# Ledger of designs, part 28: VHH binders against BTB/POZ domain-containing protein 2 (btb2)

Target 1, 284 residues: BTB/POZ domain-containing protein 2 (btb2), of Schizosaccharomyces pombe (o74778)
Amino acid sequence: MSMNSSTEISQEPSIMKPVSSISSFVFNAGFLQGTFSDTTLIIKGETYHLHALFLGRSPVLLQKLIENNPKGDVHYTIEVETEDPYVTKESCLFVLSTLYCDSPRIPAEVNVCSVLAVSDLLGLDTLAFEASSLIEKSIRPETMESVIRFLDPNFEGLERLKMGMYPRFTSGLFNKAIQVMYNTLVSNWNTEYARLLCNLPFEVIKDLLESDKLTVGASSMARYKLANEIVKMRASFRKQNHIEGKGDESVVLAFDEGSRGIQLVHIAPGAESRRKIWKATSVR
Short names: E, the ipSAE of ESMFold2; O, the ipSAE of ESMFold2 at other seeds; V2, 0.75 times the mean of E and O plus 0.25 times the DockQ between their complexes.

## First folded at step 15 (VHH; framework vhh_7n9e_1)

Design n05 (from n01 with A59M; at its last look DockQ between E and O 0.66; V2 from the best seeds 0.00; counts 0 for: pae O 3.2 > 2)
Fold by ESMFold2 at other seeds, look of step 15:
Structure n05 (fold): chain B 284 residues (1-284), chain A 122 residues (1-122)
Amino acid sequence: as target 1 above (284 residues)
Amino acid sequence: DVQLVESGGGLVQAGGSLRLSCAASGFTFSDYGMYWGRQAPGKGREWVSGITYSGSNIMYASSVKGRFTISRDNAKNTLYLQMNNLKPEDTALYYCARDQGDASESDYMDVWGQGTQVTVSS
């Protein structure tokens, strides 16, 4: 008998090939409409009626779903507790919606800091990385104060600033912010940076103004004048806001190979004030 | 065309090391954050490590911290992952991906390479 290489055509019925993705149906019928939801999720007192299958894409929510399974219930009730002010209803809705999508994107309209907070809370590391990357790109004089506040919302100080509130994703942001400030401080110290500089720890102000990475004209007098204006601005801020017990700050001229031309000093409460400028000589 | 091409995978015994490379083309590499992900057979995608566009912010999954090192060479348009002290649970298809760009861009987070297989034997 004779055979050819062509495949025999089946008599099976033809069906239409779908023209839309399953992900579009899942998002509209599932997330937006809540069709056949099986899970009540509670975050910060807000309730969401969603689907365990999709929520399980969050390792945090998956663990909570698994822990609740021994009850034998057909409906899940799970809760994620947090007091994080960056976890908002709007950011939770956005982040939860990404569990119903294949290729989520953080749009310009959402608060990226809040997206990072919720992504970290729910263990969504890719989304948290994307949020952190967007925050880093956004660091400029106009956004600097909000970024610094995001890193240290409770004014804990330098060690918190270095890590941020979500260390796996925020530990590099402070260093980037300082790098930007080296190039933007001179033009922005009394405008965009005014409130920020008043609220930064003294140690940060000292390191910033004494650094050779900061360019302030050609001489130590230009740097001295800038530093003195910032110190006076900080002192005025403390007086206007009735902040006491912090002692005084001053700027002295210093001249040696590593002095950066000035030295900022903190005068402890009750110590005698410095009433005159000092300096040291150096030879190269 | 935007392309990401991974290389450097292979078969290695537990405790061994591999260095993965990701060659980028078709876009301005230095404008984007980059990350490595992996997918074991029959499992979902797992984020492994990320590095922001400037290289100043580096992130790791807890399962690989201390063993893996991410780096980038913007002059060569190349992303790297140095993988030390490999374990059988590190067996996966490793892929690189770029971040979405800035908040104003319309690009999706779906730009990734085909991947390079890493197999760690007991």
Scores: ipSAE 0.454, ipTM 0.815, lowest interface PAE 3.2, mean pLDDT 84
Fold by ESMFold2, look of step 15:
Structure n05 (fold): chain B 284 residues (1-284), chain A 122 residues (1-122)
Amino acid sequence: as target 1 above (284 residues)
Amino acid sequence: DVQLVESGGGLVQAGGSLRLSCAASGFTFSDYGMYWGRQAPGKGREWVSGITYSGSNIMYASSVKGRFTISRDNAKNTLYLQMNNLKPEDTALYYCARDQGDASESDYMDVWGQGTQVTVSS
C-alpha cells in the first residue's frame, strides 16, 4: 500500500478479507493471467488466451465455439473477422473482460464508441445499449464532432448519419445531436462547431439553418447573416484544403417559403460552370 | 431504495397484444436510459428493447422489431412495452432495468425489477 503526500487510501486493516472469492479469482487468475485458458481467440490479428465457459456468454462467440473442434483437442481456436476501425485492442480487452464480471460498468476513461462497436460485434446487446446511452448523454459542443464522425466515419452522408454504423443502437443519436445543435449553434458555430460544420453534408447544413427550431436573433436578417458566415467558412475550408468538385453554396432571402426567411442553395458542379458563363455574357 | 415494479403481464392467445408497465421510484427517472429484458424457462436472459434518457434513441432486438414498441412517460416515472402480434416464443418473464447512469460516477448499481409473466398460447 503506497502513502501519498496529499491522500491516503483507507482500507479495512483490522479485518483480512477472504482471498480468491469466485469473482476475484475469475477475473484475476482467469482473465488477467490466463490461468487454465482453453481458447485462443483472434480478433483483427490480436490473440487472446481465454476460457470457453466465459466466452460463451457472448452469443456470437458461443456459436463459434459450438462450430469448432468439439471432437478434437480440448483447445478451441476461434476467430472474429472485422475491418471496423472502432474495434481496437483496447476496446476488445475491455469488452472481453466484462464476460468475466457479474456487474460490469463502462468507466469514463474507455472509448465508449469503441465499446459499442465491439459489443455489437460480439452480440452483447445490454452493453451496447449502455454504451449508446452514455454516448447520447455525452453529446455537447465539445464532443459533437467525434460523435458525428462515429456515426459516419466514411463521410457517406445524411442517410448514414441517420442510421449510424450500428443501426440497432445508433439510429437515434443523430436526431439528438441535431436537437443539441439547435440550442448551441449560435454560440459555437465559429468555435467548437467550426470544423464540424465545414465537413457536414450540405443537406444537413440546409436543414439545420432553415429550421424553425433554430432561434437566431429577432429577424430574418440575423439568420441570413449567420448562414452566410457559415457558407463562407465552408467555402474557405474547401479552398484551403484543395477540395474541388463540390460546387458552390449561397444563401438567399426567401420570404414566400416560410423557411424563417432564408434558403440555402447549392449549385452542382458543371451547373456552376454554366452559371459563370451566363454571368460573364451579361451586357448593359 | 431504488425500485422498479412491472405489471401488465398475463395469458394471451397467439396474435394478441399486451401492454407492460414499469413503475420507477427512488431515483431521477429522466436521467436514466431504460430497457426491457425477458427470460424464458430454461433460457438465459435476453435483452429486448431499450430507450435512452431523452427518448430520442429507441432500440429493439431483431426478434421483436416491428412488433414491440417501447416508450416512456417521464412525468409519471413509467416505462412501457406495447407487444403486438404475440407468438408462443415470446412467452417469458419480462423485466425492466435501468442503465448504469453517469459515466463519471463510481456508485454504479444494478437495478431491475422482479418481472411480470407473459404467456402466449398457441
Scores: ipSAE 0.539, ipTM 0.846, lowest interface PAE 2.6, mean pLDDT 84
ESMFold2 (binder alone), look of step 15: mean pLDDT 81; pTM 0.809

Design n06 (from n01 with G101S; at its last look DockQ between E and O 0.75; V2 from the best seeds 0.00; counts 0 for: pae E 3.9 > 2)
Fold by ESMFold2 at other seeds, look of step 15:
Structure n06 (fold): chain B 284 residues (1-284), chain A 122 residues (1-122)
Amino acid sequence: as target 1 above (284 residues)
Amino acid sequence: DVQLVESGGGLVQAGGSLRLSCAASGFTFSDYGMYWGRQAPGKGREWVSGITYSGSNIAYASSVKGRFTISRDNAKNTLYLQMNNLKPEDTALYYCARDQSDASESDYMDVWGQGTQVTVSS
């Protein structure tokens, strides 16, 4: 019951004023330690013990909190169902942690494609856009296959590539990837791009190799030789992997008014056999 | 000193148009993605549209797609938002922001402008 040494007290309330370090408390005590957690969140069979107040910053999770607990229970149980292979535990942990932060940074250690997938799933548009920006900036020969696979993980073809799996955020990435390939194909076609070129749709290969934006050597035959090597590589890949029913591809010389070039042609299944017999007979 | 300054807001009738500008200074504008957000009275911040550093990838909130157009002029260090067919629901404080995912670790910081008010009457 001893008195303090000061007799002059301001007009302020007798309680402590808030400090500006609440962000550290929220992240450490809330997210990391789970102090007073009130929600069981289930994503792809993984369980997270979190706080409805912070989860409500996700429009998707907020709707689920409201819909799945109408009687106002003190504990929420919600589930987000997805078959998306890019939704992983590691990226879910990171994205969920951003709900407890004001200024999250996507670190180099996380899979940015998975961050985009989880952010889109949870309706976190700012984070999803930031992830797409980082993916675009990272497009290089050594990352190209991963980016293309992310856009079209099931090899559906050109229309999927142009949109990606999250069209609001990925629809520009394919065009950027193609721009990078125009400048890097000649140096990387048989190394970093080898598997990628074997799996790209014919339409993409045709547009890429026929484009004036692609520069191949000084000789008019340099482009023809490169295109033939790539077509041969694709044919060998299909044979080695027992991929049938896709027909054949070939390269012919094609000339137009302003330039000299090539044309890639696709020979439909069955027609190849009939055309092959015709060509052999007609060579004489 | 890193700074973003919005302008071009005002009062317009429903169905009208406005063009917002965001002047950037104190950083290399062309290295960063940029976005527009908005905050209506009594509501939280809503992401509206974003454009990547190269301009190759553009995204819109579903509520504004087809009506708003984001663009950038890297020579003038300026971000734009053309808003057409405005609705009363578009009434908000509009702000621009730098995409912090593009920052190096040494340059990392949240950068937002102070905002410009857009009011749409019916």
Scores: ipSAE 0.437, ipTM 0.790, lowest interface PAE 3.2, mean pLDDT 83
Fold by ESMFold2, look of step 15:
Structure n06 (fold): chain B 284 residues (1-284), chain A 122 residues (1-122)
Amino acid sequence: as target 1 above (284 residues)
Amino acid sequence: DVQLVESGGGLVQAGGSLRLSCAASGFTFSDYGMYWGRQAPGKGREWVSGITYSGSNIAYASSVKGRFTISRDNAKNTLYLQMNNLKPEDTALYYCARDQSDASESDYMDVWGQGTQVTVSS
């Protein structure tokens, strides 16, 4: 072109700016309606019609898509098998929907334990960690039983409680739960904590009730009475539910360093009990 | 404004160590879980490690377990990542991020920093 002055050539063609967000369209047309779905995903017998491009954001699903070699057909069929009861249809739907979002948020209404389970299954570490953080924030007397059950659904005992079923994300939750119990046990033992205390391993109950971190009234007699009520409640629970072979539990007065004046004692099943000796002990 | 600023990256030989810091401002740091992520060239974002608001729960990606240590100092509004025995595959842009909190904001947003580069030579 011929330029006879220092006039610059500036040209920017006008283009349409979209009225609606493309991310909203992708979520609604893609995830919700399944438009142009190219993948059949099966989790625990439930079927989802989705898109390989978005499913590939899951490392687990991406690997399965790469390994899947369809014959003469464009569509993928992939399956994730699990027997985990926390993997539910509702939680799978939510977690899969996050693959279609830039910045997903776990709303307060969602079963966060199931979100963690599905996120762990699909290798979605950010979402799994966010779920574990929400679980930790939710630990209070009203939720404690459900959190403890989530950590140890089969009542395997203390070692399972310390790790949880998803150790990469749950290994600190039991310790947090115990710290909350120290602050809330006395006011809640016969209400929100009643069923929980009946199902906790004896060694956890012993540690809780003997601990200097638990404050119970002004004297060791107050702690002794509380411990006896809890032991009695546990025994009644075992009888009501026909749970046998767990042996006996009792509380004795003890004076030593760090005992707060009591000791909880367990007699394992099959121990000879014809003549029993109860003693105060000093242990370190 | 809510801001996260990473620092402490650099060039290091394999087997070496680096300590990353993430300075937080514009929000109550102690109310939020925090995590480190990384992005290598040509790869998607990878979650590396997280620590809950109280510090009671800590998690690591399997590729860094035993080599990296996450920590936080709520008094200084700072998140840390101690990286030991670095490998070439650890080469990435490392960023910190804030996880979900209870809020009634009309405009939801994720908060993450712009990142600090870590390059590990063999």
Scores: ipSAE 0.358, ipTM 0.749, lowest interface PAE 3.9, mean pLDDT 83
ESMFold2 (binder alone), look of step 15: mean pLDDT 81; pTM 0.806

## First folded at step 17 (VHH; framework vhh_7n9e_1)

Design p01 (from m05 with S104K D107N; at its last look DockQ between E and O 0.61; V2 from the best seeds 0.63)
Fold by ESMFold2 at other seeds, look of step 17:
Structure p01 (fold): chain B 284 residues (1-284), chain A 122 residues (1-122)
Amino acid sequence: as target 1 above (284 residues)
Amino acid sequence: DVQLVESGGGLVQAGGSLRLSCAASGFTFSDYGMYWGRQAPGKGREWVSGITYSGTNIAYASSVKGRFTISRDNAKNTLYLQMNNLKPEDTALYYCARDQGDAKESNAYDYWGQGTQVTVSS
């Protein structure tokens, strides 16, 4: 008369019923101590002695286990190749340990960006989503630069920022970062955000400063002054770091279609001679 | 107590649509990311789609991308899954789940509902 109300109980034949404490034994004896390990797993040259039964919970590792034991012996040797700098020994140890747990949790001490990278590599979608959710919750002025660099570590530009390096799980993080910046830019532009604002693509700076979602004082003049300070800071950064070939940026008061109040303009390299004439007539 | 109650399952012909709901209670819904999973008979559990607490970041399993749409209504404490162009391989028990919350919740367990059955014929 009993029903399957537990997590994994089968009817007869005679097998042991699962108990809630089995996960503690499996984790300590299996993962931590390596008792009866049957698999040598290699990731980025690091070796892990683990158990195929638990590694098979990763669809990526399961496929490799199936492909790489053709001799029918009881020991598996599998390798996962990557050059991803976020895949580290520490993050691999943590993520692999979650395969030995019923309800894995990401603690505050681990690098959550690296957890996302490893979980994406191993096809662990629940854990990757958990990591991305934690990253989103962590977005604030103090963490903003590190989150943006995680999204675009090679400074590829706006399209990479929008997607991130793990698009299934990072494609919305940039939008959230921008939303946070709308509420925190005025108080942080020359402190927590200073280096970030110097490195962001012009298109991002333009959209951020022209947006009516950003509130700067009571008038277009307050916004104009802030935008000029940021553009000046960016120009000084390029000069100090000998960054050439990006052209010039400027800010104009604008009362055209819409209610933006300012316009940021960019003059591509090689076009600068024509634009000086226009700028002189508009700034009087 | 945390409670998650799924509804909206049923029998549908291939190509049809269903909309699942998950009613949440016992926690501040707007502080947590939510996701859908499914389990077909004789198969392991499969993550289907997730949406973060703000709704800004949404993810889908590749098998459902373009056919399923996750959404949430924080005022109603409700998570949704719109399933279009259903296929027989979508037949499964669908359950919703809450993410872990912030990392300082050291003693929290995973929370998921009992599920709602979706069956896609022929």
Scores: ipSAE 0.662, ipTM 0.884, lowest interface PAE 1.7, mean pLDDT 84
Fold by ESMFold2, look of step 18:
Structure p01 (fold): chain B 284 residues (1-284), chain A 122 residues (1-122)
Amino acid sequence: as target 1 above (284 residues)
Amino acid sequence: DVQLVESGGGLVQAGGSLRLSCAASGFTFSDYGMYWGRQAPGKGREWVSGITYSGTNIAYASSVKGRFTISRDNAKNTLYLQMNNLKPEDTALYYCARDQGDAKESNAYDYWGQGTQVTVSS
């Protein structure tokens, strides 16, 4: 890489200006080989032998390095604790390697959701934003279930879905997913979306099926038939997985004049049995 | 040839406001996420705020959340940063940047503007 040195020219003693070939040495000898490593970094029980100078580019790791100042000790041992299943050895290796490079770039081969998780953990905001932007661009029928699971891996419900697990970077992804579903639901409800629709909170299903943004043929009967098919599919899923017995998780069929004359979904007057906390799991 | 041109910087008293603009050309603006970064004298680059291509996902650094507002106008190919309740620590060169793009643009480099100076006096 050729840098424009005319922008910032030193007035002090003549010394060699950096060249792009040193970046290859730093990555190979430093990150890959661990030459002169001075830091033992522990994440989720995995150990990494790295360099404080480069780790300090993470504000999270820098703070831990600053706090680790024992008398006479020149070797750092720092730990980052997490139970996040998206934080994996592979994702940690990739994200840590970006600390040894000037401009991080997420290639197609890496798990972008895991990159976001590790980037957020280490306070690498540029990389976390890049990851969230790639995830948003990837939202399609084929990826929808995995994106929704990433937002709410523990099936906590609508409030978690709206924020995701990394709110600074994921808070808009659910709304984008819903926008994509408005345009793709009719063609995918019993295929790509079948499992997803069974696991989504009832209020999401209700808002989706009642929305004027959802186009279902031209007739009120077409929307009614689709809503019945989806509600029936959800009921069968709950029975198969023994989710019945909680009034709060019942499905109601109905349509009203909110967007069309027949779009309100209600199940029955007995749906008054509801709980403050819903459970919606894929398999138990 | 991607071009990003920032404007709207200047000198302002603590507690004041500024609105930064970033005029974009040389690419399809609506296909890319955009972000603001800043660099204080003698320090490294700091990510400030980003907005995805669709505008549905907006993120802020914790140090500016609640004070800064990012927005975009795809009809004008322009990115904005409304900066309120400015503090001396916000003094920096502010630049806009384009995200890395999609899979068809793998290995494309990020692009930066030259930046606009914001100076906040106490």
Scores: ipSAE 0.633, ipTM 0.875, lowest interface PAE 1.7, mean pLDDT 81
ESMFold2, look of step 17: ipSAE 0.621; ipTM 0.875
ESMFold2 (binder alone), look of step 17: mean pLDDT 83; pTM 0.836
ESMFold2 (binder alone), look of step 18: mean pLDDT 82; pTM 0.830
ESMFold2 at other seeds, look of step 18: ipSAE 0.652; ipTM 0.877

Design p02 (from m05 with Y109W; at its last look DockQ between E and O 0.86; V2 from the best seeds 0.00; counts 0 for: pae E 2.05 > 2, unsure alone 64.0 < 65)
Fold by ESMFold2, look of step 17:
Structure p02 (fold): chain B 284 residues (1-284), chain A 122 residues (1-122)
Amino acid sequence: as target 1 above (284 residues)
Amino acid sequence: DVQLVESGGGLVQAGGSLRLSCAASGFTFSDYGMYWGRQAPGKGREWVSGITYSGTNIAYASSVKGRFTISRDNAKNTLYLQMNNLKPEDTALYYCARDQGDASESDAWDYWGQGTQVTVSS
């Protein structure tokens, strides 16, 4: 009779292995009911009574819990400060609830842009990627203005549009939006895209309308007419909405040895004054 | 059924390179974003890199940015991870995963493979 394993006795304690669905218990008793919560979390003035064990799944919150080093008292108070308008109570509640789940999903009812914002804030890279992927799939004429505003909510311009507000996860969205516009501009320029085209930076409008990726017809004349209509629409929009200081825009036919291309031209505010000053300082 | 099968792991010296592959089946690969994760012994799962369905949006964890490159080949239903300048802390089980798909898909769960082991010796 062999006693090999008995002479090398491990004294590890026996731990019961649960049979019931722990995920349902954790979510209902823990997150929804707050049973024996040990942490007060504050985000943008909203208070959440939650559990450090689950909050620690966020690397951002884990660091704050570690830095909040209570002596013999396991109650924590931590705060995450942000001025981001996409960080909302509803999106914080949803994202925090995902810390109590193994395989969270972003449902159709949730503002995906706000989920991305909160996920990025809390260092939840999988959820942030999931949100960015959903935003990309949603890009179409009806949503285009909303996506562009999400990328550049303060109208900072082209460089912000290229990166978005969460560059790790949004830096490709503008390129995708432009690709969609190449295929949908002609049918939507004066309807779904009208307001968007009026608010886009001139550099974007110029690159869009001059691009070989945009097909408008067999000749430069069709493209010229469309570009001129869009420039006129932008000018009317600025006048009707009392927007000053943007200068003037025009479209010219661009010719080389036989080309029927176009060029969009922008004259910045005060350009005529600077040209006059330049001529006045010249000898001639 | 959705199936993801990783390959290309192995033992490599620090500073070396490996290329991981993830063969996908059971779904329309080009409709979904894909990502890589890893799990070192005794640690939680770490997201590594993701690429959206169109390939226009790519993201990396800060710990691997500049060293790892994600890519996809929709004709072969295959996701790749090129790992350069490997470090001992990159030692982990690497797995690929599919994103959730459309927001309304009720049968879509986190689909990830069994993983491929990467071991980086110093």
Scores: ipSAE 0.611, ipTM 0.868, lowest interface PAE 2.0, mean pLDDT 84
Fold by ESMFold2 at other seeds, look of step 17:
Structure p02 (fold): chain B 284 residues (1-284), chain A 122 residues (1-122)
Amino acid sequence: as target 1 above (284 residues)
Amino acid sequence: DVQLVESGGGLVQAGGSLRLSCAASGFTFSDYGMYWGRQAPGKGREWVSGITYSGTNIAYASSVKGRFTISRDNAKNTLYLQMNNLKPEDTALYYCARDQGDASESDAWDYWGQGTQVTVSS
């Protein structure tokens, strides 16, 4: 002790030093076991017994907690209604569990599209961004159809595809999907992409096949043959599935100055359904 | 060892602009999505903006949309946040973070920087 100062800090109360593993207790006793749960949360008819303190980390759930019990003294019952088919029990369990963790990781086994849907529903922007980033990284021929269906589950068309169902987090995924298709179309058009190409809007098919980003060989004839096969496949699909009112599609060679490309043409319902293509071996 | 180092913060008057940088090392920057978060004193962390590994998908919090622009330079391993029309409520410690990577990664990492202070005077 200094001769010129007086210190009386030795009277401080004894307290326990915090242990580093409290997060494990919170997750296991709280989330998994429901110890001291104070909230009944209902999502899409499923019931979860959880804790308002942790649910309050969701801005959506916090608002519902405040509205349903302004005093905060009694057991909460709150409901989140949705008809979103991507909101599932398994994905709700996963997303709700992240409210009990500091740095959650989306595991490979979970449906990431459903995690995005639930995260968006609950206003969990970090988790929604993580999910969208994983979806983007997963885009490949084997997953392409499921990603496109996730963006436009009701077949609304190009405007929905561009935005997806959760626009804050999905509005860039379609562009990435198209970029992947430029590099994978030729090898996959009649296999992994067959059904997808039949269901895509004509505008998308036209842009894909006319783009200089797509390489189909050395000449416009190779591109013409591929485009014709895809157009024929789409026509057969519409016939097989009794889809009417979409008009006809065709492919023509472009012979203008400086162009050796192709043009895909859509003939709206009520216009000429068949076009004649002038070929070197046929004369009329 | 993953490291993220933020810079470019400072004191600025309302209506002003700042550009934040996040220098990344210890991982292949182009394989990961990146995002900015902020934390004001006495408040929880707020997600601000994210950009996916390819740069194709960009998202913003509604409070900053139209004023902030996220970008990345994969050649320099650097993430940026251009902040325009700054408001006093933008005052916070700004940090960058790396996303979790692809679904095949098994490690759970908590990768964010120490942050750079932005103070907006009214």
Scores: ipSAE 0.621, ipTM 0.870, lowest interface PAE 1.9, mean pLDDT 84
ESMFold2 (binder alone), look of step 17: mean pLDDT 79; pTM 0.790

